# VH-VL binders against RING finger and SPRY domain-containing protein 1 (RSPRY1), part 12

Target 1, 184 residues: RING finger and SPRY domain-containing protein 1 (RSPRY1), of Homo sapiens (Human) (q96dx4r300to483)
Amino acid sequence: LFLKEGRQLTYEKVNLSSIRAMLNSNDVSEYLKISPHGLEARCDASSFESVRCTFCVDAGVWYYEVTVVTSGVMQIGWATRDSKFLNHEGYGIGDDEYSCAYDGCRQLIWYNARSKPHIHPCWKEGDTVGFLLDLNEKQMIFFLNGNQLPPEKQVFSSTVSGFFAAASFMSYQQCEFNFGAKPF
Short names: E, the ipSAE of ESMFold2; O, the ipSAE of OpenDDE; V2, 0.75 times the mean of E and O plus 0.25 times the DockQ between their complexes.

## First folded at step 4 (VH-VL)

Design G22 (from B5 with light chain S30Y; framework fv_gevokizumab; at its last look DockQ between E and O 0.22; V2 from the best seeds 0.00; counts 0 for: pae E 8.1 > 2, placed apart)
Fold by OpenDDE, look of step 5:
Structure G22 (fold): chain C 184 residues (1-184), chain A 120 residues (1-120), chain B 107 residues (1-107)
Amino acid sequence: as target 1 above (184 residues)
Amino acid sequence: QVQLQESGPGLVKPSQTLSLTCSFSGFSLSTSGVGVGWIRQPSGKGLEWLAHIDWDDDKSYNPSLKSRLTISKDTSKNQVSLKITSVTAADTAVYFCARSDYWGEYFDYWGQGTLVTVSS
Amino acid sequence: DIQMTQSTSSLSASVGDRVTITCRASQSIYSYLSWYQQKPGKAVKLLIYYASSLQSGVPSRFSGSGSGTDYTLTISSLQQEDFATYFCQQGYSTPWTFGQGTKLEIK
């Protein structure tokens, strides 16, 4: 994750001095596999598995990207510490009031176990999904291959800080995270 | 079948408060993603969005009128209410209520509207 | 506020004609654009949402296209019941705003 100056996403304004994040092997559901370098996650179980990253966002504007390895059901976005990772009950990111997620397979946005459709086409293998968190404006913005959706603000009625990049995976789904290790 | 019906006083005097009610059937405001908005249309003019309320009681107002608008819902009665204070002749219009199917981004069902005239 | 402009306030056409109505936003609305049909004495009807999604029950002769700031409603073969006023509406940011309407009249 990198801190960004201003509201609009411009890669030239990314603060490269920001703390590098990775998937947190200590904050992951039981059956999710995380790569050794901490940037890839894969679900080998039949349950809905989730993970949060290592970096907590309390202020400012932050951005990360995900490369879709498999095009099945995943819910990727932002979650606080209060978000529930109840894999045995099928809870994932966006299934409570403390998280919001983008679903490119079902073409949905998830918040508090509620969904709405978005206008992006279904994601496919190799696609890049962008995740912008603006705590100044209290909004989340999702991108697919650079195409922007309208901002989501619902989650901020429940919480205004303490967000982690987070993702939930259906069985045999996989994606790769870029928290700034590679140029966006 | 989804249906909405507006009701109002028909005539209101200047400076008074206009109270409108939207009664609906075929859906519930307890359903995720559902909301109800108010839109008005002066005679021979375009449409103006006024306010919106969703299933989670989240309320939105047109900034130009926010200080005069109050929207509320009664889920048990399948009703949404709108109050407009300090009305003037400029508030004379046909008032519509409409259902928003997904987070208020569009309106898929509309009432037929109710005419409200502000006059002394 | 986002201004929605329908530069054509009225359009004359005949039954069977291909009709195109345009709508422009003052800024990009990222396909959060809906089209409505209004007839006197009847409830406003949703035709298209998300720029190109056809509302259930709406005839297939209606279609929507566009992106960014420019959007189009197309009626492939105009029917008698299609003479009405058509409005676009952006659902990108509040306050939600409408175009001024295009009245489709019989030639």
Scores: ipSAE 0.233, ipTM 0.728, lowest interface PAE 2.5, mean pLDDT 91
Fold by ESMFold2, look of step 5:
Structure G22 (fold): chain C 184 residues (1-184), chain A 120 residues (1-120), chain B 107 residues (1-107)
Amino acid sequence: as target 1 above (184 residues)
Amino acid sequence: QVQLQESGPGLVKPSQTLSLTCSFSGFSLSTSGVGVGWIRQPSGKGLEWLAHIDWDDDKSYNPSLKSRLTISKDTSKNQVSLKITSVTAADTAVYFCARSDYWGEYFDYWGQGTLVTVSS
Amino acid sequence: DIQMTQSTSSLSASVGDRVTITCRASQSIYSYLSWYQQKPGKAVKLLIYYASSLQSGVPSRFSGSGSGTDYTLTISSLQQEDFATYFCQQGYSTPWTFGQGTKLEIK
């Protein structure tokens, strides 16, 4: 990939050896299980369980991927610190003005507890879902196996802080995060 | 109770600037996460989207008309304005303002429209 | 730009009839499609958004269907107040574009 002058879509490389990006076991709803390496999460409860990662991004362009382990309902995307976990009320990532989420089971994009359809087929086990946050252009872009959706901008009207990768899980749902330690 | 109403000059001479105002009630562009768009309809013809402005002052324009269009809002007055410069007879139409959904992809409430005629 | 085509410009029907109005997009719009009703001297009304979702306050005799490029508005039992012009609109890619309209008239 040769870059001359001009605007191009690009991903910033992050040195994770000094930061240790992972799901934050101290920033998680009550019943979500997080793997020892911090890159897998699974809900074993009947409530909608949520987590944020350890890494806050407040400038630049960032990207992470998730491997779908189970193909059921999960809401995965980006949230600020102000986003609340209201697991007994069914509120997760995308259900307030501080978060935006991709749902590959129901083919929905969630913001402020409102949803709209997206064009991707339903995700399946083994699929790779990409999550781009462009803080320069103030947009979020979701990918399924490399195929992108139109950008999402609504969440940027409400936020005053930096973003974390975040996810919410219905009962028995599971996925694996890649914050850049593995090549995309 | 969401309501929108357009106001405009009725008659405008060619080459002048057409100024339109949308006054609305039952929602606010500072707090609701919606937007306002302008759509026009020449007599006996289809609808043409012109411009859109959201609560966060993000603006978009029909590319075929962008050089002549300016949209703005006054959230304290619950008003959105559209200006069209250098008008011709092709700009004769009924002009509507309408509230958009959260993403600006459809329009759930419309005004009744105001006729603008461009003529000497 | 995405062109929206309503192949029928005028359609005659009687009260009680089942009426179908079609709309075709020049490319896939993935259910980002809304339907509107326009009567002379009245505000335009949203009927259907996202191809099949019924707007609040719209009678249940109205329904929408379709996918890809082909979309349909159905009125299951036509009422006197349903004689109007109907437009589709795509919300997938700017500029937002409308069909030219289908006028529903009394037989």
Scores: ipSAE 0.015, ipTM 0.580, lowest interface PAE 8.1, mean pLDDT 83
Fold by ESMFold2-Fast, scan of step 4:
Structure G22 (fold): chain C 184 residues (1-184), chain A 120 residues (1-120), chain B 107 residues (1-107)
Amino acid sequence: as target 1 above (184 residues)
Amino acid sequence: QVQLQESGPGLVKPSQTLSLTCSFSGFSLSTSGVGVGWIRQPSGKGLEWLAHIDWDDDKSYNPSLKSRLTISKDTSKNQVSLKITSVTAADTAVYFCARSDYWGEYFDYWGQGTLVTVSS
Amino acid sequence: DIQMTQSTSSLSASVGDRVTITCRASQSIYSYLSWYQQKPGKAVKLLIYYASSLQSGVPSRFSGSGSGTDYTLTISSLQQEDFATYFCQQGYSTPWTFGQGTKLEIK
């Protein structure tokens, strides 16, 4: 989580005990395992499992990173609360009009269950993927090891609600999240 | 497979409204990410984008012409229309319609263009 | 509005030449750049999108590069059918804007 504007982080329920950016154990599909520290996720099933983070942002510029632990199919990005976890139907982040996701295994950007190719190489174990959300310019930017793709704007035509960092994992895939506790 | 074809009046008088229709096949404006734009080119000059309409009926217009432009779609007929009001000789150009896939960021298939002359 | 400037309106070359056409944006467009080819009497053809991605069916002698504000289209070995006008276009911000065009002419 990187704040470029001098704005405070907005959480869904703000109090001191809730001011920690991590994966939300109360907003996760059944077969996704979240680490005790809340910053690592692993799918333990053959289904497509999803999670949102604990914070919701509705203004400013925000950034987080993911370190690839396994190089298989994952769709990672930003989603509103209206995005559904339809894991048994194979729908995850990027598969409705309320989310947009980067897929580094298949080299695709996903929005509303439709994909377009991107030019980044397939991600490898140890790669860092960056996710910038710019609510001033109404765009999302994805980075692989610091190399940026063109911005994505399409999700902003369908929603005016706040965004959560969010991810979907195919069979046995795993990654680690950095929401700003460690330098980017 | 993908084809677009413009149709227009050929000749239109100053101060009148110009109506253009783009008829297409090989894709649908019901498909997420797909849109159609209008681009014009006056004789011997460059390309000027006019308007765009997305699958979700999201419309955008060139600000220099916005007050004169109306873009609309008829998804059941596979058509996109553009109206330009109060035309002048400066609107004489070849008018193209073109498909955008992946949310309007580039135009992957173009029609052949239709020449519109504004003359009294 | 973002202005797109191609450094030359015309360029002369011979078959077999390596040709480079340049395009500069007035601000960063984050690789939201496409290249088009226009021949008299033919439909406009997309060659390159997202600065460097080759459109399906376009010969591999065409390539694109660049980032930020500066972009190039390269034809590695010019063929007779490549004599045409080439336009760059930014898709970063509306209004979408085109360069003025570079007409590639026989030397």
Scores: ipSAE 0.007, ipTM 0.602, lowest interface PAE 8.7, mean pLDDT 85
ESMFold2 (binder alone), look of step 5: mean pLDDT 92; pTM 0.940

Design G28 (from B5 with light chain S30L S31N; framework fv_gevokizumab)
Fold by ESMFold2-Fast, scan of step 4:
Structure G28 (fold): chain C 184 residues (1-184), chain A 120 residues (1-120), chain B 107 residues (1-107)
Amino acid sequence: as target 1 above (184 residues)
Amino acid sequence: QVQLQESGPGLVKPSQTLSLTCSFSGFSLSTSGVGVGWIRQPSGKGLEWLAHIDWDDDKSYNPSLKSRLTISKDTSKNQVSLKITSVTAADTAVYFCARSDYWGEYFDYWGQGTLVTVSS
Amino acid sequence: DIQMTQSTSSLSASVGDRVTITCRASQSILNYLSWYQQKPGKAVKLLIYYASSLQSGVPSRFSGSGSGTDYTLTISSLQQEDFATYFCQQGYSTPWTFGQGTKLEIK
């Protein structure tokens, strides 16, 4: 994925056919269910459960999408390997210095366990959320149905590690991931 | 309602230290995500950002003035203070304090401003 | 530092006019742009944040647009109370910087 500047962000899709990009069943907290194809997750417990994808990026510009299946609380974004899944304590993606997350239910962006409001409306079933990581400009950009928020930059001040697409799910929440096998 | 009010000396002599206080109501600087900044405007010129302090006592300064600036807060009194050392005629300006949203990227409520003249 | 330039320091208009004020950044600021209104004897007022988001309580005749380096504040039908000085500000990187201001005057 390569970013071209402009009012509407333009990117060129990279051929990922040699890479099996999916949610990592070896990097997931205990009560999160992952589909057989690795592109859907559901929290089957009354806890806050987390997962990282199978690939790590440390250069370039990368993008993935999520389709909202349930409209409840989820924190979805990018995390390094140093981000901890403290699910028993209610911490997930966006709750430390090593991750940043979009929350479309509460209309918040999370970084380092601190949240700030955003102007997107609450997400609903069927909505597409986009997650752009620009390692050249050192920023993350979140999209709801193609509409972008201003970039998030703070996570880049504290981390030199590569990033994984990552997500945390509150009780019984579910979404689908698109890492590029399907057109954006 | 959110209100901010600046106070300070109307006149200060060259080489002295200028002390400004921002008193506010309608919000607390103990609340996660809020901050207060100082902006000044010399007569007939534009706005210049000086310093910012947020809820967790993180401080930032305009690099061109950093060696002369000190920002502090007293959360219990709803006050933020700014000190500027070694003032010159170039520091003559209206000084504003303003509330920032999370991360300090814009200022949503401002005080009326207080005029400071540096003259012998 | 990022330099913010407004195309004019003064602009004359009449009540009912559509007014456009422009702001250019010396580098891309990715929509980290705010517009402020300053009237003599009143507190500075935030109108627009993040390039196009209308601040609560601001009349809908005000709108913001733009991306990259070029941004615009539009007043669709100028009212008497809109004669003021307007400033843009970038929040992309510290130090935060402002345009020089555009004074909107009665024609």
Scores: ipSAE 0.005, ipTM 0.493, lowest interface PAE 15.3, mean pLDDT 84

Design G30 (from B5 with light chain S28D S31N S53N T94L; framework fv_gevokizumab)
Fold by ESMFold2-Fast, scan of step 4:
Structure G30 (fold): chain C 184 residues (1-184), chain A 120 residues (1-120), chain B 107 residues (1-107)
Amino acid sequence: as target 1 above (184 residues)
Amino acid sequence: QVQLQESGPGLVKPSQTLSLTCSFSGFSLSTSGVGVGWIRQPSGKGLEWLAHIDWDDDKSYNPSLKSRLTISKDTSKNQVSLKITSVTAADTAVYFCARSDYWGEYFDYWGQGTLVTVSS
Amino acid sequence: DIQMTQSTSSLSASVGDRVTITCRASQDISNYLSWYQQKPGKAVKLLIYYASNLQSGVPSRFSGSGSGTDYTLTISSLQQEDFATYFCQQGYSLPWTFGQGTKLEIK
């Protein structure tokens, strides 16, 4: 007989290898550099720069991961096509009604330019951050090395369109994306 | 400046529907990020969360009581209401309403509570 | 459902004492724990949220600590006004659940 430890969440693994999910070089702000394989991004300037991935989801349960390469300020999560890249005004993913983001450097969750503290420790190089989008229950859940935060629901009150994995990077910050080609 | 106040019947008979109202001031349920929940406490016992409603009309219920609970809001009146059907003596408790923070995982301001007794 | 257990329902102390109240979750709640104070005839008051964050307006003698399944509320120098019942609550998973309460009484 067994007792389970910690919070349990069941979700379906998404195999994205056949659909070539990657960061979209046609949906990226001016100073963000995207790797040739489309799974790594680095900000080339001191400004806040943003990108969306190539796929849009409007039903089901979806998950992706990020490996932290540099531990500085980044806001990573989910955004609709209605979220604007207002990088010259210092706005990133999570700074409008159409996106929600995890910030592991400042220990904040961002929605509509409002932040809420979270209790995960500051992320460090090599950490894995998970991003679950549950369109059946209308919630987003963030993970640090497998540890879950409570669901975020507010973004679903403002959005009627599908979501893209999306991220914003400050001053020379960098991370790697895993959309399912590597095991979670 | 945030204040919440519960009102209810005081005494209700078994099998009837209990209706509770939370009236509040100092915030609005039209403001993004706020919510209101209901918590009860039987005499000499602990607190039990019942239901929650957000500014966007997103509703959550305690699964053990979900079939008997209905939460609603009237944003123009600054009120949240809770109905509990088919009450029994086990529903005798002080009922509190409280304002929740952004995700609803804690309650930062509470009303004083209203005692409801279920008896014939 | 996550069960919250406070180690004692009653604790006796004197003014000036350092008091520790403990709370254990039946599973890891990743620091999504809040502490509340309840006095007869008064509204319940939030003291601590996210395990260790002090609510605005709450005296600095109150502090929260812990991680995983085990959490503590500490009152560094007990005052007369602190004799009350204290509850922990997990906000990690629905339904939200509370501990049974610890009544702090005069020695």
Scores: ipSAE 0.000, ipTM 0.478, lowest interface PAE 15.5, mean pLDDT 83

Design G31 (from B5 with heavy chain S100T; framework fv_gevokizumab)
Fold by ESMFold2-Fast, scan of step 4:
Structure G31 (fold): chain C 184 residues (1-184), chain A 120 residues (1-120), chain B 107 residues (1-107)
Amino acid sequence: as target 1 above (184 residues)
Amino acid sequence: QVQLQESGPGLVKPSQTLSLTCSFSGFSLSTSGVGVGWIRQPSGKGLEWLAHIDWDDDKSYNPSLKSRLTISKDTSKNQVSLKITSVTAADTAVYFCARTDYWGEYFDYWGQGTLVTVSS
Amino acid sequence: DIQMTQSTSSLSASVGDRVTITCRASQSISSYLSWYQQKPGKAVKLLIYYASSLQSGVPSRFSGSGSGTDYTLTISSLQQEDFATYFCQQGYSTPWTFGQGTKLEIK
């Protein structure tokens, strides 16, 4: 889950054997289902449901991937512990000042409940989406099938705590997570 | 098709206020993530960013000139305006307006520029 | 303010040459760097954004690279139409600042 330097990207796997990197079944909203192995999530309700992973990072450069299982609305990215799951109010990851998310269905990047469009096409089933967090240069970079989207930096002006990989799922959406157990 | 066009006076006298208008087509300032900025270039010199306004009416100014600058938009007319007060010969330059995407990190389309000369 | 410095104000080259233009920021700008082309009497044209992303409609002979403080624009095989002035710009922090420009001239 480790990126050594900038734009000439070299990915380096961090040993997480003492930390099980997976979706956190103790940090998940009521109607989101997490697989027994912790690497797949599915929303079983008509609401927007959210989860954070089990690891928190506060230094260095980190990367994870998801595989799109259903192509509908999901907001996936990074969130601090201060980001609240306001599911009853329709807020997900990217809808407060403590989280930032990629929404490949609507072609939007979300920060603080404000969106900006991106150039890449809508994601589809089988697509691989990448999520890079660079705490040294204070930026987040999203990838669709290896193609880089423009960096996002606004979330770093408000954060004082570490980041978790995090995601929000609209009605019946699902994806699979790769936190480095498989090669990137 | 994105197009921007600057308009303003060719000549303005020292101490007066310079008013510039950017008229555009092919996009709207009601679109999230979009903005318009002003950049100038004195003869034989480099580019200097002056001010920026986005779809959300968030305004930014070059601190070196902030006290003299006012940027505004009229979304219904597809126009952005810039006012520079108390002009001097140092304000003689070609003035460009340019579109930004993704909250103003870069300028993807530029106008042709309008030359403003400050002279008595 | 972040100062942008291009290593040379002018370069002489011939059609077919590989040309590199360098730009250095006074602090890390996290790849928020763009390259522009300016020809006499014409609008400024965006070539590269976010250090290495090629703008739509720009020929593939143009490429950008770099990270942190050091960035490079490369033209792999110079064409007649490429004789122009090239500027880098940082979008990391306001005020957004430009390099002084590098004028590419016929050798």
Scores: ipSAE 0.006, ipTM 0.542, lowest interface PAE 12.7, mean pLDDT 84

Design G33 (from B5 with heavy chain S100G; framework fv_gevokizumab)
Fold by ESMFold2-Fast, scan of step 4:
Structure G33 (fold): chain C 184 residues (1-184), chain A 120 residues (1-120), chain B 107 residues (1-107)
Amino acid sequence: as target 1 above (184 residues)
Amino acid sequence: QVQLQESGPGLVKPSQTLSLTCSFSGFSLSTSGVGVGWIRQPSGKGLEWLAHIDWDDDKSYNPSLKSRLTISKDTSKNQVSLKITSVTAADTAVYFCARGDYWGEYFDYWGQGTLVTVSS
Amino acid sequence: DIQMTQSTSSLSASVGDRVTITCRASQSISSYLSWYQQKPGKAVKLLIYYASSLQSGVPSRFSGSGSGTDYTLTISSLQQEDFATYFCQQGYSTPWTFGQGTKLEIK
């Protein structure tokens, strides 16, 4: 997690030593397995499963990363508490007015169950995907190996509530999260 | 490949309704993320966006003209129509239709434009 | 409404020149900026979207840069077919708005 500094967008690490930033085992759908350290998730079924992280941000500029472990369908991004996990209906992060997600397998951005294509190549094992939330400018920016897409602004038309890092995983997909314990 | 073509009257009288049709090929409005917008350009002047309709029938209008504009689509015919009511000389312009990508945030393919003159 | 201003309505240049056209938004548009080329009697052509992404089929001599409120279109080595009017457009907030256009003319 980083704070915006200066005229150009630059990031400084925020001290979260009293907060373990990790995936929330109390805010996860039925068939998603979370590692004991809370930084890796794997869908253990042929369903679409979702999770939010343990912390909520309501001001400032925040950033986290994901390392792709499997290159299949996942929708990863930011969601408010109002976003629902309708896993039995195949809806995940990006499928309502309260979340926006990056899909590197199908090359899509998802908002309100509607998608648009993006220009990044399909993600592959070992790729790093970045997720910036700018609550001052009211935008989200997605990065693939440091290369950014244009900002997404639509979620902020529906809500001013705080956001959680959040992700949805299709059949047997897996990724690892970095909330700032390792350098970006 | 992707082509759009506008059709409409060359001349329309003040106070009448102007009806324009955009016929396209090489894409479908059943495709997620795709839409069609209308942009106009008066002689020697800049471009003015009028309206946009996307794949799921979500419609957007320029607020300065919203009360006079109606945009509609016929997905099966690959057509988008724009209706402008109560026209005046200020509506004299070349009218373009264009494919909107990413919810109409930019337009990647445009028609040739059709000139509409409002005159008695 | 977001107002888009291009610094000049016309520029004179010669084949082979490096040409820069600038566009300023009245507020930050977060790189939601596109550049278009218009020639008399032809369809308007998209050159650049999202400030710096080159449209498929557009020559590599065209490039876009900028962020926040200030954006530029650069033609690294002007060709005869590049004499046209260039427009910027913001896609950040409706209504979508265009700059007034910059006409690139033969010197």
Scores: ipSAE 0.006, ipTM 0.553, lowest interface PAE 12.8, mean pLDDT 84

Design G36 (from B5 with heavy chain Y102F; framework fv_gevokizumab)
Fold by ESMFold2-Fast, scan of step 4:
Structure G36 (fold): chain C 184 residues (1-184), chain A 120 residues (1-120), chain B 107 residues (1-107)
Amino acid sequence: as target 1 above (184 residues)
Amino acid sequence: QVQLQESGPGLVKPSQTLSLTCSFSGFSLSTSGVGVGWIRQPSGKGLEWLAHIDWDDDKSYNPSLKSRLTISKDTSKNQVSLKITSVTAADTAVYFCARSDFWGEYFDYWGQGTLVTVSS
Amino acid sequence: DIQMTQSTSSLSASVGDRVTITCRASQSISSYLSWYQQKPGKAVKLLIYYASSLQSGVPSRFSGSGSGTDYTLTISSLQQEDFATYFCQQGYSTPWTFGQGTKLEIK
């Protein structure tokens, strides 16, 4: 994982197979369905449902992607273990001081239950969204089909805990995760 | 169309309190992500940020001036106000108000500025 | 506080020239950088935000680049209307700070 001169980033494929990088069926809210392979999630209810992945990172630079299957409301990003799933109260990833999330349907970045607009177009089926966590520079960077947003830094003022890839899904929304088994 | 306009006294005596008002149109401070800041510029010099207030009444101040500054808003009147206490000749400057978007990280529309002279 | 330094306080160039104005931060500001144009007697105008995003209504001859501590504003083909002072500003950490400005004089 390397940062090049200027605004361009170079990624190397990260082999996460040895750590079983997938969505964590033991750290998921009640109505979120996770595929048998742990790489796809779908909300089967009218509520806002959440999940964290199985791995936790506390140093280095990490990257994962999702492929948009449905284009509705989802908040996807990074969360510490201190971020709580209060799904039936309407709180998801990005709704506390311990998580930050990208929302491609409403074109928003969420942190601590507050949002700001971003310049990416609304996501559509087949789009790839990237999630870079840089623990050396203490920033998160979001990508849509390779196009970078400015880094997000706010969550790092609130926590020094390790981070999990994490996501929240509104009614009947679905996406597929890539934690490095396929090239980025 | 977004417009901002500053108003102030023009001349203030040393030790007095300077009061400035920013009146705006084309946006609301009830909109998430929006804020208004104050920036000043002494004659022939650079820009200095003073204070910022955002849609949820979160206030930020330049630490070098914080003890002298108070920023407030009246969302129903589309106004933001700044008070600077105990003014000196060093406070002589053009004062700008500007809209910030995206959590205050830049200023996309500025007022024309109002000159304030601190003199006896 | 983060200090913003523009490498020159004044620059003279001819119409049609490619002009580059440089801004350096005292620490990494992670592309939280904006460029502003100020003409005498007029309101300050935002040109570039987030290091490289062009503000609506700004001519395409303006572009921004850079990362970390080093940033540049480029005017690809200078026009007479580009006479102005240009300021960089970091939005990474409060207090937000500006460079000292680069005054561009058209020959």
Scores: ipSAE 0.006, ipTM 0.540, lowest interface PAE 12.9, mean pLDDT 84

